# Ledger of designs, part 7: VHH binders against q9uj72

Target 1, 324 residues: q9uj72
Amino acid sequence: MFCGDYVQGTIFPAPNFNPIMDAQMLGGALQGFDCDKDMLINILTQRCNAQRMMIAEAYQSMYGRDLIGDMREQLSDHFKDVMAGLMYPPPLYDAHELWHAMKGVGTDENCLIEILASRTNGEIFQMREAYCLQYSNNLQEDIYSETSGHFRDTLMNLVQGTREEGYTDPAMAAQDAMVLWEACQQKTGEHKTMLQMILCNKSYQQLRLVFQEFQNISGQDMVDAINECYDGYFQELLVAIVLCVRDKPAYFAYRLYSAIHDFGFHNKTVIRILIARSEIDLLTIRKRYKERYGKSLFHDIRNFASGHYKKALLAICAGDAEDY

## First folded at step 1 (VHH)

Design n6 (framework vhh_7nfr_2)
Fold by ESMFold2-Fast, scan of step 1:
Structure n6 (fold): chain B 324 residues (1-324), chain A 120 residues (1-120)
Amino acid sequence: as target 1 above (324 residues)
Amino acid sequence: QVQLQESGGGLVQPGGSLRLSCAASGFTFSSYAMSWVRQAPGEGREWVSSISWGGGSTYYADSVKGRFTIARDNVKNTLYLLMDSLKSDDTAVYYCAKGYRGSYYLFDYWGQGTQVTVSS
């Protein structure tokens, strides 16, 4: 059960910030015979996103050129993805990731799950607006077209951004826990609908009471029950919601651990989580990672990545192997 | 006033070729990434190809790799899409799109589109 620990990011606004000086340094780094990638890392990972936007404006004013475009010309591979990713305002970055999850060959369901299960009501509304403005498509319509079944129905509920906030009712929690227990026993379409409505619409505080009541009546953890009773992306989405309710930083630690250690070394997932969480709870994610997996996130990134890509990820992660 | 005007669409037989052009005005063309996006009847928009501000980097959707070539002329403020070995699945309205701050996938301005129909 999550009990409200203070959460903290790894990137903070730089004091005595000078966007003109930073833009000049970046311009020099990109105009050299050999691109000064260390300068790019040192500046962009040590400024908050709002400051990076001001740097891009100063760069445009000074050189008549787009900083992101110049970086994309000079950089390649995953290092390019990290540097470019840092230049997105958060709602646009979420929109960018969701669009690419759906518009390439196949669908990246794990990206859809990660973003839609973890974002607040406010974040959902902002990403919907950003998506519509940038792609002239409705995010809800694209999710509907790319997904199916109860997985689709659950994502469609989450994308509404209508989760209850700040309400607890112990009697309702006991009732909802019984519904979840029956859903695991019967597994009908109606039970799946009731289950997704509870998990998507009740407040985090209310759901923690529901999960405790579920443990009391079933003798089983909510995640364990879902894993035994359901399968596919629907099961993965339900688990993601439960983990976010219990401890959102621990959910991201789990996602990072899987991305680093699972087949394929999922670079896109590592990059996305480090950037998206850098100003929210990445320091808390680091602490959960070390506590749960025995090795620091810094240690695992150092072993997974190489070159300037490694340096960039470690700079965003911050600290060292023992700072967690 | 930013304007993007496509031309070069039309009816072509399978295996044929077309060259699309997009005339850009109202902004510093050479400072922004440019893209082509298409929309088939009854379907959403599909990204086709992007080109960096200087033309040094090009990107393609898997469905068009090896068949389409994106190019730009920064002196003439014109974006091109050279389409070879056209297939019926390439039938769509093709839009020229200006990149939002160097993005290859986020856009702030669009053209009116030009129809490409591949049929015998």
Scores: ipSAE 0.000, ipTM 0.165, lowest interface PAE 18.2, mean pLDDT 86

Design n7 (framework vhh_7nfr_2)
Fold by ESMFold2-Fast, scan of step 1:
Structure n7 (fold): chain B 324 residues (1-324), chain A 123 residues (1-123)
Amino acid sequence: as target 1 above (324 residues)
Amino acid sequence: QVQLQESGGGLVQPGGSLRLSCAASGFTFSNYWMSWVRQAPGEGREWVSSISSGGSYTYYADSVKGRFTIARDNVKNTLYLLMDSLKSDDTAVYYCARHPYLTMVRGVPFDYWGQGTQVTVSS
């Protein structure tokens, strides 16, 4: 176990799981005069994704209908997005979010950054397969067609899923740090290419050494240097990579804080992060959020969300009412 | 021991076609971006084309766009350059080159080169 790298989610497999009973309860909830939204929340937020898939299979067997389809038909607004989102296997949910980031009006570059900067090699391979299966399109080709410039080049690198793992070389870290320092001084297209290739392809452990050597050489933090030297979505993507390397839960806490406190609560981002991270590191994200921002994620969700939507987000978050 | 060996060069008339191959050994070919680079008599090296590790993404020099196609076979550890509508200006020694263990192409110095194969386009 690695103390600094240990992470914990908020949703776990339910003991004594009965998918037939859960499917029957959900069927009753959806067929009532007024949909029993509390029943949907109480069941779906207290089962892991694998168990939700088994419930969907039992539901289809009992009713001859698709559970996700019935929920979308009966539910509305952001509550619908939360409940439907919980029913996606993680690779398919990533694929779903990427498709809608690219095929809507305009491109949601922040969604592309968040997913592609944060996912492991294995997660990248799985989401590419899910994307092809679900949409009959190649994820790599859609990213290429919807983006441009150095931003595109960096995303194209990340979507290959070929980041080095487990390799560390202190001498190479010093050399890479010098390349990054030169990139900040010269700012040519070639330097932007060298910078993105180092950040996208070296292992997380190797990059932590590179960032330390960069600070020793330049006297400046890597994020601060990127912010001073670059701009636009390319800069945002490079910063996201650095933040993920340093502390991925803290990166997601930052994304949640931004989504909640920027003018206009960005519901899609809050929903996506809570669902995607619920079985991985959401408890750790919650801890980083409170440490960095002084108020709990639970407190901020309570202030910005309402009704059953609020109840659903808080249930996924699994914080107590005293956690500020 | 990394080795890159080009083949398929030769003499061809203007408007003709050639297929170059590069056999790779001594490394995991499927992990590396690969490029074709040419050197005309008395000129410096000119980048021609690059292909991603999985083969999904290709880049071309403006001088060869629409005429050349880069491809790879990761099972056979072979890189290809399909050259169509050849011009006298395409006369050069063509090298296959490996990028360092990096997924992107642009501005990267190559860490290994083949010996080159001569392409001559003349009547």
Scores: ipSAE 0.000, ipTM 0.106, lowest interface PAE 21.5, mean pLDDT 85

Design n8 (framework vhh_7nfr_2)
Fold by ESMFold2-Fast, scan of step 1:
Structure n8 (fold): chain B 324 residues (1-324), chain A 125 residues (1-125)
Amino acid sequence: as target 1 above (324 residues)
Amino acid sequence: QVQLQESGGGLVQPGGSLRLSCAASGFTFSSYGMSWVRQAPGEGREWVSSISGSGGSTYYADSVKGRFTIARDNVKNTLYLLMDSLKSDDTAVYYCAKVRPYSSWSGYYYGMDVWGQGTQVTVSS
């Protein structure tokens, strides 16, 4: 439920878990002046999300207060965002990120792309429910109101959570590849509609066959073709979908690399990906990052971040073999 | 070894024009998108503009739209930035960057290594 697939993650359930003791330690850490940030990091980054929920319940029973509220009151800057972020169940965290992407000054289109292009049908359905319950708004309606054009149409398709699963048809793959090739040649509104319908609705297994057939008939990689033919957020969204289909951990490694190397301008993206992927595939993301960029994620976080914020991010990342 | 060598910077008065060049070697230039990135003193990197491998698609930061034009010559392996109506806020070191495979040309979605020493653009009287 709350805890994800631990095999490829970096955060695992603690074996001798005592939520009452953990709540007491966190209460002590947050009381008074100059709270014990190292204690917060050591506990919250070494418990899975389900265990953090049990700690929050024990904290409320012991102190009559909300743990997230107390942390937000005592902590500041990006360290606050990391600690508070760890306390969200995954679908609520996705809903939280999307709400703030749309309800701030302007729209954070890159956050919309990252979440909607990468989430499974099940994750999308849970996220929509969490969004509605938390904010009393429909996620679909907010996306529609905040976006426009083919970008909007593509996001509206993805947010339905109706991607086909487990389907493969080689003959259809060849036909779909021809449609994609014509869409890249002609670039009309109708062709953009056909392109997004294929990329948003076909199964990942089917799309891998489509991309292979596309390369056979066009002589060009699907990502390269999209980059040559389209622009703006629509192009970025289509590329994100293709990258997720091919290798979702590599997509997140690419997003992390871009965020870190903008000299901290994208702190929210680093925080979001590390937390959201910590119990799913962050270990695989670390491997792709090193393979692709020549340096470890640990190394780049260490150079980018500072203080307790750095310690928190490194604890979630957990390092790789070359860093330990 | 990827090599990028920037040139064409200098001192110019507000409202003036400059043409930056970037000579590329060590890779198949026409197969990769290229970007211009700038860094003002004490600031982080700021993406300025990108161009697709073929030159068919171009992208600009809002701060430079309508004033700057990115172009490339795939025969000469050279990237250009044509800068018109320069403002004091354009003062920075300008770097040429190769866009990483599977990155978009629109800025946010690219991871780039900056190679070369850059070229200084100073806009003042």
Scores: ipSAE 0.000, ipTM 0.153, lowest interface PAE 16.9, mean pLDDT 84

Design n9 (framework vhh_7nfr_2)
Fold by ESMFold2-Fast, scan of step 1:
Structure n9 (fold): chain B 324 residues (1-324), chain A 123 residues (1-123)
Amino acid sequence: as target 1 above (324 residues)
Amino acid sequence: QVQLQESGGGLVQPGGSLRLSCAASGFTFRSYAMSWVRQAPGEGREWVSSIYSSGSSTYYADSVKGRFTIARDNVKNTLYLLMDSLKSDDTAVYYCAAKPLYYGDYVSWFDPWGQGTQVTVSS
């Protein structure tokens, strides 16, 4: 049986694709007297990741050189990060982002939260494999050494990639809701452990039932309860899990809005989300962003970024300021 | 030079079993996740199953879950697919791939490197 793929992203496979021609155009752009950044943007943002991988292979065959390496040599700043980021297969890109979150300047806990709270079991499996291959280190061991407490315990659970799938049990949902309600009242280490086990291990469908039951018994929204009862990165991680369960595109819209408008501009977060979600749900993220914040993601990127960096981000985002 | 050599296919009746093997050479097998992909006549490629480099984590397409088991032997550099309760719809050329396939809406960026092994389920 043939089943068609449904992609709600902003980047789709290019029709009449010719990887040899594209590699030739990119070679000219990078090896010319003046680097043609507009050519890089026009090609790489208008090909899906699979096509970019074919271009990289054609480039290697034609020039005997690594396309990512040549771009890193010719480009600078955040524009370099965008162009190089587009050339990573998604599991390698997740591994790259997690490595730099832990081995870069300090620990970027928000990057760990974003990736580990939002990825599926399959994505976690592939990401761990890519991390081991690329860095010769275990992702699980690096998370353990860089984090602590209940935050660490929760990330260690998520990185196992063992969330239940396709299972619902209304009676168990009622029991789990009672456990969550008690955890908010007692706040002991044992209750924090029970809470993270429920949020990390139950299926998304099951957790939606749990959240409904929690509202019924507590009179309070699950996110509001977590925000009232917990703090620090543990609270932020639990909230991220709940938001992803309810509406993953809305979670990414929130992350983008925060990166653009709240305390400082977080270029790496904007770049990461736009690239990682471009072929999944970035169009849906744009819709949630406009609905929640009253202005388009396109509009805010135009104000946040400049130069070729701005052109690249807007090309990935697609659409117009008048759209969502 | 990377080589993947699939074997173990053949003709089997519905409800039967087969064991496919993939012998890997030219790369560090133990460092790569491995997948099985199949292609039925006149259809596109379908991801079947994947296994973590250590063998600790396995994933299956809904169409084969509970019937197929993926396994690996990192000492022998060999990937396996144990196929039980075979159906006519399982008729396809089966390929092993040395790069992870994307789960969900993701697409594999790499074509299978092996020549494939034909599985025919017919009465």
Scores: ipSAE 0.000, ipTM 0.138, lowest interface PAE 19.0, mean pLDDT 84

Design q1 (framework vhh_7qbe_3)
Fold by ESMFold2-Fast, scan of step 1:
Structure q1 (fold): chain B 324 residues (1-324), chain A 121 residues (1-121)
Amino acid sequence: as target 1 above (324 residues)
Amino acid sequence: QLQLVESGGGLVQAGGSLRLSCTASGFTFSMGWFRQGPGKEREFVASISWSGGSTYYADSVKGRFTISRDNAKNTLYLQMNSLKSEDTAVYYCAADRYSSGYYLPYEYDYWGKGTRVTVSS
């Protein structure tokens, strides 16, 4: 059995979909003295992203207005971020999150790490195109100007979207494991370059063999070795890559747990992961979350969030506190 | 299987105009135009949503080209005005058939064979 071969999301295409009727109901919900937030949640969280795009087009045809703009005008705080976030096609949502990570107050390195370490070659290519079209800026150039050192070099490698795919080589895995072990002992700039080239360029299947060989020669888990030998955002990025290779849903479970329980709770991270993973592997993420942390993601969201914001997140998450 | 057929290409003088058409054999969700010039990689030109309410353009053609569609005829159009020599390329129609297709011009499932546009001085 190959870990990570089977994954499931929580949001699926609605049967008997009618975008005109949905657009009309959303128009009614957004007009008048008070916004019907429950109607927004009930419709937008129960349609896949492609269906939400069709609703937005029907809304524009019916009212001559932009649905996302009307929601941003009527809604506030984190609830606004959830509803508006659902309206982005996935590559444009990634581009949106990356642009705000770099063009806001300071740089949100954890957002850069999460997206660039976890996306496939195809997803990287699509987000680069979306970023260029939406912001008239080159994503690679913005990453280069906002970051530095080995952290920058590693992100620049990942944003090329040229990771090898397919065939494994056990002899090369043993050799690469020795290089990684030496890099942890010596820690020179050259060793850091070799380390990031292996982690960024080898296929996931190949890297799993490398990590097994590393454990055999060093007696250490790859994540533990990186945590002991390196620091800063470079260390966090390397760990993120290893965790994604090993079990990508478990990486997102870890990110969600950290965002909910760490100092200064990170609402934007919770929103981003739930939306971005809802149609890919969010149900698998929920399973990893309960297995690793003893409580369901549903339980922790219910205790962390309140009001319509809570209702929206729980609707995307689905399930209940007794399950996973 | 969905088929896309482009037409309207030809030779035109700089500053002139051409209108390209692309007819689909069935329902399409999102549609767009791409081009590949001599010695260049294939590049995005313009895209349009299913309803025709949203459009996106490459910076190099913005203000000169207009994308539109007629869903009753299953036809996509590209009106090209103020043509320049650098607009010389084979123009390709692209489409997604299902609602699961990508709205923005970063990826498409179906492609036509292309129509050649040559702009001379």
Scores: ipSAE 0.000, ipTM 0.161, lowest interface PAE 17.3, mean pLDDT 85

Design q10 (framework vhh_7qbe_3)
Fold by ESMFold2-Fast, scan of step 1:
Structure q10 (fold): chain B 324 residues (1-324), chain A 120 residues (1-120)
Amino acid sequence: as target 1 above (324 residues)
Amino acid sequence: QLQLVESGGGLVQAGGSLRLSCTASGFTYAMGWFRQGPGKEREFVASISWSGGSTYYADSVKGRFTISRDNAKNTLYLQMNSLKSEDTAVYYCAAKLGSYYFRPDEYDYWGKGTRVTVSS
């Protein structure tokens, strides 16, 4: 569950876990004359994903029914999306979100950016297989057909899952920084290709050195330079990569703030990030959110959502309005 | 395409033990082991759910074989104890496609098999 002491989630394995008892409680909640939504929230948000999988298996054994199917039948709207979302294995949830980003109403480019810019090589590999398994389609082919230009080329690179790992070379960092500086000055197709190759293929450790050298050469922050030199989804994708390299929890805090405060109130983005990051770094995301925006994520969710949907999101988020 | 690669087969004496491994090239749902002995049809041996919370065994191997998996390594295992001459077979790793709702599915992906020979 944990990656060192500087990254922390909000959901942990429940002690004294009994999947049979949990399945029985959920069966009672769903098969009563009125659905007990509070029972669903109290159980599913207080178990890790592996435990939820065991509950689903126990439910199937006990009732001869599919837990996710029964929840989708009894629940509606965004609350249904939260409860069903918690039941997905992580690679399949990423695959699910990517499928709906491309095959839903229009293309959700921000969903493609968020997932492909933030996932590790291992997560990309698992996600591609889960996508093929669930949808009988090739993820790479669907990205290619739904996107275009340098945005497409960059996503196609990221979906390969072949980012370099572990090694640093200060001399190469200085060279790469010069290439990035020239790409910001010239902005040709060739320079965009060079920029994309550096940002998608160098290790996170190496890119941090590249960004330091870029600031020494240009006198400008890498994100500021990209924002001044590029536009559209290509610019947003490049910025997402840089932010993930520097501080991935801060990137997700930025995405959550945008989803909550932008016109349209992007519920699916809030749901996706809370669920996907709950066992990885959601507590760290909460810290970055408050530091950057002055109010807690908890506070903003309370204002954004209502009803059982609000209760479910706040349970995943954890803490209270006075926390971060 | 998902690829499954079995390893660990070989020659072992009756009463001995052997551990088979199967490495998947990517994500899998439920996985299982099947075997095909000389002049016989392919038969079920054991299966395991994605979480490892549910396991199923053929009556002929129950108490002697243990199925397990390591999802971090995309690897399935079959620990075979108290081997009998009747266990001589080519052992195949299989994976289910799965579904959004954990609905029952047939096994969709198969390895090429690994040969186990039990001598008396």
Scores: ipSAE 0.000, ipTM 0.219, lowest interface PAE 17.0, mean pLDDT 85

Design q2 (framework vhh_7qbe_3)
Fold by ESMFold2-Fast, scan of step 1:
Structure q2 (fold): chain B 324 residues (1-324), chain A 122 residues (1-122)
Amino acid sequence: as target 1 above (324 residues)
Amino acid sequence: QLQLVESGGGLVQAGGSLRLSCTASGRTFSMGWFRQGPGKEREFVASISGSGGSTYYADSVKGRFTISRDNAKNTLYLQMNSLKSEDTAVYYCAAGLWYSGSYYRESEYDYWGKGTRVTVSS
């Protein structure tokens, strides 16, 4: 009920893959008088990340140059971010996004929430390693220095990557639901600590039981209760955790809808989600998006993006027959 | 067989500058500088992507050292400014593959030079 169907991406390993031929085509596209952006899109969006890594190796062997560096030099704007983003291994891409969320102009708290609330224990561990190796800084220390309060405490818990897995206890679920209900009535620092400890540490299966028991005793949905009782980034982070527990593809659909329809259009968020989820659950995200919002993700991308940037995003997103 | 040859090492006063060079016998990929001080393990200093478009630095050298390359000459450079006594080390040139996703790890570099000695006095 909560996750339902098997999750699927939109990008799959290409059959009859030849990394040398792909590298040669990309070399021609980047070294030509006018950069052949259509060739970049047609190759890189139709190969899985493992195959893109093999293409990068073949490119380096053939030309003695770094493919990502050459693309960053030849491309600009959001199109550059899409093409370069496709060339990162997933843990390094997460590390890259978190680094720029904290070391850019201001702190991008929504990026911190999205990544840390949605990644598995294994993904968190690999991301921490990639961050340390790439930036010579500890991810946990950077999060601590850039954030504060209960928001910080919650992110520090999530970045440990120590969520319980597979365990269920109906009696404990009823007990935890009572704790969450009291936390909504008496909004003390201690109650905020108890709330984040439950949401960050219990298994997804256990939390689904907790949310059901919470609705039984309170008469209210867990997300609605959090929205009425808390505010700021702490509230947004708690909501993100609940939504991921219930239906992670639906959480990403929500994030994409917000990014596309918010004032100013959050291009970086659209790019990040499409790339990060392309080989995991982006097809399932597309289904949740259409079900919830009545319009396809493909249609909304066509409306707000333009040029080769639009072509690249649509190639990653792909579409159903009725979208074309 | 790919060979890397470092040059430019020597004795320099604290606060001074020195430029290291590394010439490869053929085409190279990602390249970097590592150093080993007396009685210490080898540590990362700086690295550069194959195109020169991306550079990476150890926190201890950020703002003081600049890595660059000339691909037409198959040569890597390290410009060292504001040198400190703790910069005293043998400096090694390395070349490796980008696909691992890390420019900081010694294991990503398969080709190494013999090293050039840098001594900072004050």
Scores: ipSAE 0.000, ipTM 0.097, lowest interface PAE 22.2, mean pLDDT 86

Design q3 (framework vhh_7qbe_3)
Fold by ESMFold2-Fast, scan of step 1:
Structure q3 (fold): chain B 324 residues (1-324), chain A 118 residues (1-118)
Amino acid sequence: as target 1 above (324 residues)
Amino acid sequence: QLQLVESGGGLVQAGGSLRLSCTASGFTFSMGWFRQGPGKEREFVASISSSGGSTYYADSVKGRFTISRDNAKNTLYLQMNSLKSEDTAVYYCAARPYLFGSTWYDYWGKGTRVTVSS
């Protein structure tokens, strides 16, 4: 059984922090006829997000300009995305990623899955507020309009941020496991609704009991059963929820591995996960990544990325290829 | 339910070669080999993408082992060259079964034993 896990990030508050000096150095790096990208990396990846917010405020005071705007103006491609991404408070960064997942060409369903399946009630509440303040749109309405079917219904449930917390009930876990088993056998719309309501609304501790009971009655792992019974983004979302319940850092490790090695090297996914998890559990994600895949995340990024983009990602990831 | 069956294990002299095979009962997305030596935890050996276009190796086997797949036969291979005594282990085939399926290696074979003698 699990009550909680100890996790660690890779980015920590810098000692002897001076936001005025950092803002001045960043101003110098961004001004002139050529941008000092190494200076941007050296400063922004070695400060925690709260410190980066203080730097942005000092930059505004000194130059009368928006640091994020100036960086977007001077930088390009994926390097721009990573450096600008570091400048967002976490709820605003989640809101930013969700907005672009839905308001760009097509919908980035994998981004919706990753964020909504992995965030806590508090994180969901904060990202909804940030989305409304930043974009003057309701996050729930945009998800509803951009998605459909059981995939939509599941995302709509998750975005409410009303997952149960605390107390476990072993008798209810046994009942819920039976409902999930029947849902996998019958596969009707009603069964899909029951399945998503259980996975979206029960606490993580409760769901771990449900998954154990499901294994006992079905002889099958919950992920295996979902893969057998369902398809499309609905299946992918349900699997993401189960994996997050079991081991959230391991889920992110897999997302990173897939983004680097499968289907065209998804740069935005690598950038988003490294930034979003840098102060939460990225060090734990690195451990799961090496444990599962035999190579460090640092090693794979070094082989995947190039130039200042590579330097920035490696700095956020921290460590080195010798972390064996 | 996807089943994986490994074969090709056995006793081989140090410096020798051996080819392991793993046949899946249906389509697989990505596949890999893991091993567990005496008194050790299970460790990654090699992986291959669904198309066979991308491969990935543990440092301990890089340059000596080659992973490949034949999708028409639903079969994964591990060509093991220049075998060392430390390669002695039970070798497990693992699969991620669907394009949009499990995000992990959720299907595992029962393993095939490789013993390298000197």
Scores: ipSAE 0.000, ipTM 0.149, lowest interface PAE 19.4, mean pLDDT 85

